VH-VL binders against AP-3 complex subunit mu (apm3). Designs and how they scored, part 33

Target 1, 249 residues: AP-3 complex subunit mu (apm3), of Schizosaccharomyces pombe (o94669r175to423)
Amino acid sequence: TNEFFIHVLERVSAVYQPNGKLAFGTVKSDMECKCQISGMPLLLLSLRPGTKLGNVRFHQSVNLKRWKQHPDQIEFIPPDGKFTLASFQTDFATQKSLPVVVEAKNKLDGRFEVRIRNTGKKSVENLKILITIPQALKSVTVTEGNYIFRASKYTHMEEGILEWSVKKLAWTSPALVLTGFLAPLKKDANSTEESSSYSKLEHLDLQYKLQGSTLHNFKVESLKMLNHPDKKSYKGVKHTIIAQNVSFR
Key: E = the ipSAE of ESMFold2; O = the ipSAE of ESMFold2 at other seeds; V2 = 0.75 times the mean of E and O plus 0.25 times the DockQ between their complexes.

## First folded at step 16 (VH-VL; framework fv_disitamab)

Design u6 (from s4 with light chain S30Y; at its last fold request DockQ between E and O 0.74; V2 from the best seeds 0.00; counts 0 for: pae O 6.7 > 2)
Fold by ESMFold2, look of step 16:
Structure u6 (fold): chain C 249 residues (1-249), chain A 123 residues (1-123), chain B 105 residues (1-105)
Amino acid sequence: as target 1 above (249 residues)
Amino acid sequence: EVQLVQSGAEVKKPGATVKISCKVSGYTFTDYYIHWVQQAPGKGLEWMGRVDPEDGETYYNQKFKDKATITADKSTDTAYMELSSLRSEDTAVYFCATSLGYFYTSGEYFDYWGQGTLVTVSS
Amino acid sequence: DIQMTQSPSSVSASVGDRVTITCKASQGIYKYVAWYQQKPGKAPKLLIYAASSLQSGVPSRFSGSGSGTDFTLTISSLQPEDFATYYCQQYSSYTFGGGTKVEIK
């Protein structure tokens, strides 16, 4: 076998305003590789012409002089097996909207509802919705998936994070719904006296994985073995977006 | 530019019905709750009820549940409040106002207000 | 049914004075309080939300404080345009206080 695998992972952190406008976002990317080429191959990885990697940190085997002259080319001698070839960082691209849409509403009687749907063209995997609960959660129902309430160890008001997990959300699926009920507010942090008022939820965060999609315009164009130019090697390239923290504030 | 434009002043006789409109522009109509607030002459503000334009769900102040009917028409981006069996005590300025009920806002305070509609009930 | 008791009902003050208005909720409402300013013949205007957060475009002389049941609006140095009626509101179920009219002395 004479194969080299490249997995480009784009890790997204973003904050959205209530109107859906992006307030802040970053993309941290890694080129994770697996070398199944015997010997000590000298490889040249070519990216889409004109590609520039921001704030890049390379594996120690990368020829930095070559890269400085040709920033869309990465020359290196890979170790056998798994390694990280490059790590880099870019701003969030406005042209590529994330596909998970959230509609989350508070109700007067302590009821709240979170609806999520996939507006993209590919399935979303390992979806996790984190809902900050400021005071006591009574009950939860979900149309799909599982939930866990992770109580805060820092207060006495039964604060915590409600975690809703869904393994897969296809773009053909109907909206997924979580419905929850909050306990009445206490008059202060140390009181057992209840009011007819209820907590209002103000924050949620998403985490998920999206296979086969990329947020950047770069593309792996070719992989050559410079020290054996007459040999053919197979390359496999895979892209994954990992939404690490997509917040709605 | 977000605007809430209410229908004009009304003069009605006791026992009549009035329907006040609140047309919304400059935002996505279904993103906001529409509230109605009464202010009697020389008096303070009193919340009457709200509607969610997305699904028509309403919540009323108990005082007004038999007096007011609140609706929304998302085809025209207009909310309505109908007051029935008018009495002289219903003479007031009526405001519409908006709030966001979504988690990822700072809360359900009233962001935008209409100009108010004076309803006068006299014989 | 959560009552909001606002005091005082009126204040006579001069330009430059510090004005303090209080609201007390009959039940615990955490930080779910807004403050509004209303001038005669006009709709109310939002000043403060979440007890202490200043709305965009509102002068920094306005501030709010409180949690639980006791809340305060402060105008640190009264200006001519601040003569108006002020209302607190709890927005867990939308009850307004009775109002405080700030009048020129």
Scores: ipSAE 0.172, ipTM 0.647, lowest interface PAE 5.5, mean pLDDT 84
Fold by ESMFold2 at other seeds, look of step 17:
Structure u6 (fold): chain C 249 residues (1-249), chain A 123 residues (1-123), chain B 105 residues (1-105)
Amino acid sequence: as target 1 above (249 residues)
Amino acid sequence: EVQLVQSGAEVKKPGATVKISCKVSGYTFTDYYIHWVQQAPGKGLEWMGRVDPEDGETYYNQKFKDKATITADKSTDTAYMELSSLRSEDTAVYFCATSLGYFYTSGEYFDYWGQGTLVTVSS
Amino acid sequence: DIQMTQSPSSVSASVGDRVTITCKASQGIYKYVAWYQQKPGKAPKLLIYAASSLQSGVPSRFSGSGSGTDFTLTISSLQPEDFATYYCQQYSSYTFGGGTKVEIK
């Protein structure tokens, strides 16, 4: 019937130092909408009082004069169907902790382990763990999910990316484990003789999707139709965090 | 500040046993491997073994596998090395040292060292 | 097992001299070499890791190079505080070189 849907997407990129401290990060957010209200409705979207939308770019229909006076209010006449109402940045320094914890260890004789768990209150979806393999990979086992090794065709060290994919990591799930074995190093570039030494893994990247939460104190409080104040419409609001490039180095 | 504090010097007779402690403070104990290194008088450094404090997994230099027993106690953030059936050749300074095993944190070089414990074996 | 052959065993040098210390691994170890400085009665101190990366707080006169089996530590201009014993270490399985004592002439 007469409905308006809002999907707030927060896309996170971050790099963590070895001591666990954030080196840098960005949160780029989009307010994606779908309008199923007939006519030419004049809408007023109210956010939590005091909300600031950093470096915001609005849809062309937004009344910029009202927004300048009331930065937590967005007045607009939506197009029918899907559109982006706003694109903005949110303050990364006040970020809540990301819920996926990874422990990744080198062991002796080329063995390594990656353990992941969900410390949050919501299921994590479409989890990808990208492991940089500096030299030959011998074998891999996982407790759950699927893996693919994509070798680099240009490196003499048989470098590549081991991709571990897990569709869902429930907040009640036990830790998931990947165990891998690296092949021995060679004595030199032209030798068929194997060393008793092994390469060490140094990089891990993480991607996932988390529904139902925001990183900051962002909230849609209300949606009013100013030119038809008596008419009822349904407001649907959905929040998704996309951890797109979370690196550990 | 990360610190590794070892137990004091020991004087032992041949055939005795000694247990050296290495107390770690200033970080999460289970984030580091704990290594033990022997330095005989006037000699170089020799790696003896390591323990992962998280699960107790150990790896030994084959030279020391019948001499040393390495353990870790998460409840006290302390690693131990026990030397058995001491001989005069076991007279040395023994160091504990840490390395990070996490591959996204780079490197298993020894970044923190204890002050060393002199064990003297004489009659 | 992987042996680290360190040379020379000692160096007599003056302040301001350039000092080069080498280590050779018996098997390929890529870049997994660290260099340590040890003064009498003290624990070793990390100088270089990953063959060429300088540890925080270490003066830039120290440098490392090499890959595979052959590695060097260089002190470009020796200072009074640099008289010590230096050790290489491969840390794929933790073997030390025999040490190089840098002494005053």
Scores: ipSAE 0.268, ipTM 0.678, lowest interface PAE 4.8, mean pLDDT 85
ESMFold2 (binder alone), look of step 16: mean pLDDT 91; pTM 0.938
ESMFold2 at other seeds, look of step 16: ipSAE 0.195; ipTM 0.648
ESMFold2, look of step 17: ipSAE 0.145; ipTM 0.640
ESMFold2 (binder alone), look of step 17: mean pLDDT 91; pTM 0.936
ESMFold2, fold request of step 19: ipSAE 0.035, 0.019, 0.069; ipTM 0.594, 0.577, 0.611
ESMFold2 (binder alone), fold request of step 19: mean pLDDT 91, 91, 91; pTM 0.939, 0.935, 0.936
ESMFold2 at other seeds, fold request of step 19: ipSAE 0.062, 0.069, 0.031; ipTM 0.604, 0.615, 0.590

## First folded at step 17 (VH-VL; framework fv_disitamab)

Design v1 (from u6 with heavy chain S106R, light chain A50K Q55E; at its last look DockQ between E and O 0.63; V2 from the best seeds 0.00; counts 0 for: pae O 5.6 > 2)
Fold by ESMFold2 at other seeds, look of step 17:
Structure v1 (fold): chain C 249 residues (1-249), chain A 123 residues (1-123), chain B 105 residues (1-105)
Amino acid sequence: as target 1 above (249 residues)
Amino acid sequence: EVQLVQSGAEVKKPGATVKISCKVSGYTFTDYYIHWVQQAPGKGLEWMGRVDPEDGETYYNQKFKDKATITADKSTDTAYMELSSLRSEDTAVYFCATSLGYFYTRGEYFDYWGQGTLVTVSS
Amino acid sequence: DIQMTQSPSSVSASVGDRVTITCKASQGIYKYVAWYQQKPGKAPKLLIYKASSLESGVPSRFSGSGSGTDFTLTISSLQPEDFATYYCQQYSSYTFGGGTKVEIK
């Protein structure tokens, strides 16, 4: 086959303050390609005019001289099959807002509640809510999805991460809710006797995937084969945002 | 700047009812639990109960469950506590206080306090 | 129901003295303890949260320690503005200690 595929992946890491303001965020981006073109094509990838790729690392086949003169153009001879054409990063503070909103509360007598909703216009996929649990859970109830408790690697089974997984959160969905109940505290560090007191949860993280969007309005304008200039280059372009670690602390 | 402003002092007769207000400004009202704390003359602090302004859910100290009714009004950013069937032993200063309701914070200790409202029950 | 037993009920001290106040929970509460300072006619003011974390703007002469059931507030060198009543609080279910009045000798 004579096809060339581009998958633009934007990987987000962010930390939010209690007041909902962004404290820190980065976006690490990759242009992952798959070349199924016969021969040794000389390709020119054109980005939205005026696009500049900050802190970029290119595949060794890229004509760096052309890129320095025209930073929105990438000329290269692709290897066969899968390869990474470019890797770059930007600060998240200059990007679009992320669509998943979480509201998480400690309630009464060890009960806690986590609510999530999608404020965007695209479905969110592979959503995981990672809740740091300082002690073992009694029970968990979810309106949708699945959960699993993953014990801490270096501690007794009382500590760990509660993972709530939701395959798809549509933009039209009502808020999804997880309700959990913590085990009582111990009377002291060496006792097996239970207290009537409970831990308070203090931290959670999100992971998810958002198809068909880009944080920078990043766009591939064209792909042309320079050594056959009249031949229309086939391209398939896919954009994915991967929220790898979005923390609320 | 976050501010909790309580209604003024009240003098009531035994058997009466009083309703104390706590007006909040400078934050998103539904992000915080609103607590009420009693301090009798010359005595310590005693927690009475709390309300979640988002959904109106309340939790009371058992001692006060038949005495106090705690509510919140999202449209005016105001919490209320009503004390019924007042007795002379209900004479106290009553404080409102806030704690952050979301658990991705420093915890549920009381960040902000109102100035206190003296209720005097005199026969 | 978690009881907080605070001692002493009062202490007479001079400027420059080290003052230690203790608070004992009837059941384990990990580090969910706050300490407040209250002056006459005023609302309480937060000093310490999570047993040992100093609130912003609180002088470094205040410190807290403890975990489980036994907690301590220490004022390393008492100042004139520190004469007040101090309360511990467990905030798992919101019980206050009885208070400690720090008075001028």
Scores: ipSAE 0.200, ipTM 0.645, lowest interface PAE 5.6, mean pLDDT 84
Fold by ESMFold2, look of step 17:
Structure v1 (fold): chain C 249 residues (1-249), chain A 123 residues (1-123), chain B 105 residues (1-105)
Amino acid sequence: as target 1 above (249 residues)
Amino acid sequence: EVQLVQSGAEVKKPGATVKISCKVSGYTFTDYYIHWVQQAPGKGLEWMGRVDPEDGETYYNQKFKDKATITADKSTDTAYMELSSLRSEDTAVYFCATSLGYFYTRGEYFDYWGQGTLVTVSS
Amino acid sequence: DIQMTQSPSSVSASVGDRVTITCKASQGIYKYVAWYQQKPGKAPKLLIYKASSLESGVPSRFSGSGSGTDFTLTISSLQPEDFATYYCQQYSSYTFGGGTKVEIK
């Protein structure tokens, strides 16, 4: 009883240039809460002083007049159980970068190579690398993790997505490598005769999870119960970055 | 803005060697494959070979395998092509051109070109 | 090696004309075709990649189509600056077509 949990989720969509520079990015963030405090507590959530939440949408119980005067303070009466206290969006352009760096090249004779590494200070979890295969995949090797090819249901050309899954990419790990070989092109869509040419890969997307870090320099400083100032409640704060749609240009 | 600036025109005698330079600016040099293309007077374009400046890997048109040596110096952002044992048939304009080999990018077609270097082989 | 047969070798046309240039590959190359424009004394300039994708800054009167072995470049309404030689290229192994010179009629 008397507990309040805050999970700050930052969902990232980004495009990176080959040199690792961010070309475009957005972050959609949610403060997801779970209230286990009985009665009608009036809570004040204080953020790092000077914090500004861009394009914010609050739960209906938030005192908007107070927020306008003190944008780093959120006063509200929570419902029981799970609810979203705030949703906001920021540009992901200027101060922090995501830690996964990718080099992905078409090589000779249908060979391609994908190298990944973690440049951050924390392990990256549930890394999935999605490689669009325009025609038949001949073979794949990986230094770590697993792969699976998911064929398209809408074409006879055997196109699909090669999924490379790595459960954990430690910041101290050497670069991980996937090497693959594409089959020769066919003379046309209905032929079994092979060309001396090879298809080329065009797209790579990443998905992953990063615990305990925040892109916005966001921090919860305190939670106070205003209508019972002598009564203390436990707060737990968890931060998760979810890279949902991260591409390299 | 990406620029490829080639060395100036050369006049050579048969049997000589010439080394053409191609200096790249405006983008990171090691992100490009650097290609060389021959265009004989009044003729079309013929690809000669490429180099990956990151690791020095080369890939040659078989016709030019024994004629051309393609290199890159990433300390000066400059690619080179050396032509040996020059003959009158080697008289041409030689272009350098770039492509991005990264498959999450534009691909391996030639998006930027140097101005060309005329090599004349004359007795 | 993959040969690119480009037709016609030349075309005489007037400003405003529709011009069509074709390339045929000796083997299947999917859509790995680029088209270049070259003016006398100048380097080639990329117009189209992946058979039909227009390069940034290229006027929309240029278009490309095709897949497999047969490819087409179209100029919908010829302008004075479009009088040039045009080359197709397959970029699986970098073979150019023979070129098409577009000349004033």
Scores: ipSAE 0.166, ipTM 0.631, lowest interface PAE 5.1, mean pLDDT 84
ESMFold2 (binder alone), look of step 17: mean pLDDT 90; pTM 0.930

Design v2 (from u6 with heavy chain D52Y S106R, light chain A50K Q55E; at its last look DockQ between E and O 0.64; V2 from the best seeds 0.00; counts 0 for: pae O 7.2 > 2)
Fold by ESMFold2, look of step 17:
Structure v2 (fold): chain C 249 residues (1-249), chain A 123 residues (1-123), chain B 105 residues (1-105)
Amino acid sequence: as target 1 above (249 residues)
Amino acid sequence: EVQLVQSGAEVKKPGATVKISCKVSGYTFTDYYIHWVQQAPGKGLEWMGRVYPEDGETYYNQKFKDKATITADKSTDTAYMELSSLRSEDTAVYFCATSLGYFYTRGEYFDYWGQGTLVTVSS
Amino acid sequence: DIQMTQSPSSVSASVGDRVTITCKASQGIYKYVAWYQQKPGKAPKLLIYKASSLESGVPSRFSGSGSGTDFTLTISSLQPEDFATYYCQQYSSYTFGGGTKVEIK
């Protein structure tokens, strides 16, 4: 066929403060391509004017002289099939924010509550919430999705990770809630006697996928075939944000 | 930075009521529990109770549950403690203090303290 | 009700001395202990949280340790500004220890 596909992946690492505000974050981005154009096409990929690709590394086929003169244009002769055209790093800009808001509270007598909602305009996919549990977990209730508790095999206190999985969180959905109970603390490390005190949640992580959106001023404007300007070709462009290392303090 | 400013010293007769204020300035008032702590003359610290201003939830030390009423006013960023049926043994300095009470609170220890309010109950 | 037994009730010490204060909980509280310093006529000041974490701006001569029921506060080299009363607190239900007054010899 005569097609060229570009998948822009933005992989996010971020730390949020307890009130939900961003403390810091980075985005590592890749332009993953698939070339199904015959011959030896000379392609010109144009980005939104003024786009800057920070600390960029290009595929060996890229004309670096063109890029230095026009930093929003990438000229290259693609290999057949799949390849990575560019890898770059950008900061979180204040222009966009991640759409998943997390609210968590330690309550009395070992109760805790985790609420999540989608404040964006697109559905969030493959949402996974990893909650560090410092003591044994007694019970959990969720409004949607599934959970698995994976206790550490190597601690007497039965520390573990509570994994809450939600396949899709639509932007129109009400907040989803996980409610749970922690076991009472033990009197000491070797005792089975229980205290009236309870452990508390201190840390959670998110993982998810967001289709059809980009965090920054990065857009693919056009793709042209310079050496055959009259020849038709199809351009497919897809954007995905992958939150894979997003933690809450 | 969070700052807590308490109302001034009070002198009361036995049987009276006193209401102590604690005005919070700085970041978001509803992110913090407001605690009240009694320190009788020459004595240690004793926790009395707390309020969570976001929803008004209170939790009291059983010793003080019939003595103290703790409230918060989100519109003025002010917490209050009312002491009723005052007796001479209620003579003390009363502190307000905050702990971070919203989200995955890493510490419910008391970060910020008011300057203290002396209540003297004398015949 | 979780009781916190703090010892000693007072200590007389000289500048440069090492001072150790202990606090024992009546039930297991993991590491949910804070330590406060209080000078006469002033509000308490947080020194240590979660048994061993040093609050910002607190000098490194202060340290805390312990887990479960037994906790310590150590001042490695006492300074003139360290003469004060120190309190432990468990913050599951907010009980304070009785206090330790550190006095100049």
Scores: ipSAE 0.049, ipTM 0.588, lowest interface PAE 6.9, mean pLDDT 83
Fold by ESMFold2 at other seeds, look of step 17:
Structure v2 (fold): chain C 249 residues (1-249), chain A 123 residues (1-123), chain B 105 residues (1-105)
Amino acid sequence: as target 1 above (249 residues)
Amino acid sequence: EVQLVQSGAEVKKPGATVKISCKVSGYTFTDYYIHWVQQAPGKGLEWMGRVYPEDGETYYNQKFKDKATITADKSTDTAYMELSSLRSEDTAVYFCATSLGYFYTRGEYFDYWGQGTLVTVSS
Amino acid sequence: DIQMTQSPSSVSASVGDRVTITCKASQGIYKYVAWYQQKPGKAPKLLIYKASSLESGVPSRFSGSGSGTDFTLTISSLQPEDFATYYCQQYSSYTFGGGTKVEIK
């Protein structure tokens, strides 16, 4: 076959303010390719007009002279098989938002609740919610998925981490809920007596995968073979968003 | 910009009722607890109670349970505190304040305050 | 009730002085303490939360410390705008300390 495959991976890092607004975010993107064109094809990849690739690093085969003249065009001679054509960074402050919405609440009686839902049009995969717990848990209940608690002595940190894993969060699903009860604090540092005060949740982080979507309206418009102008070339393009560091603090 | 704007000063006779308003702007009204704090003339701060506007849940300081009624109106983004059977010792400045209700990293300390409402009870 | 015992009740100080204010909780509250500044005729303003974290826009001359039952607010070099009354608060059940008035010497 005479085909060229492009997988655009957008790895997102974001921090949300306590009020739920985005404080900042970045997207680190890779164009991962697989070349199934024999010989030494000279390819011209055209992106959506006006596309800007921030802090871009190209594969060694890219014609940088052409790039500087036409920033939405990438001319290169691909190696056989898999390679990374470009790695770049874009700002997250676009109109598009991440599809996983989180709501968390502490109660004075040591109860807490974490709710998650999918506001997008596609299922979210491999969802992992990491909840920082400063002290011991009494109990945890989830409506779906599995959990594991790693106490501070196992994390090499001051706090423990409650990890909630959900394999798939469909956009048609009702909100998923984790409910937990925290142990009371001690009366003082050296007491075995319990106080009337409880630990509170400190922050949480998300990790997940979203297929078939893009954060930046990024599009590959065409792929042409310059050194064989009469020969048609075919492309396959796939987009994946990988949320690696999405924090609520 | 988050703002809490309280209703103006009130002068009341003993036995009367007063209702103080606290209008909130610059954030989603239902995301936060609204607290009320009393400060008598020349005295310190004393927490009176709170409401969670999303569901109307209230929690009161036992001292003020029979004096104050705290409510929230989601349609106007306004919290209210009604003080009943006023006595001269109820003369004070009353503040409203906010705390985060569901994003757990901020906790329940009071990050925004209203300007205060002086209630004077005298003949 | 978790009581907060704040001391001293007042401090006479000059511009440039170091001022230290303490609060003691009647029960363990970990780090769930906030500190507020209040000027005459104005609402309190948040300075510090979680015992030692500075609120956005608060000058670095303010610092907090403590855990468990004993907490401290320090002003490293007093400025003219810092003459005010300071309150600690435990926010597990919202009890304030009695306040510390910082006055011009």
Scores: ipSAE 0.029, ipTM 0.575, lowest interface PAE 7.2, mean pLDDT 83
ESMFold2 (binder alone), look of step 17: mean pLDDT 90; pTM 0.929

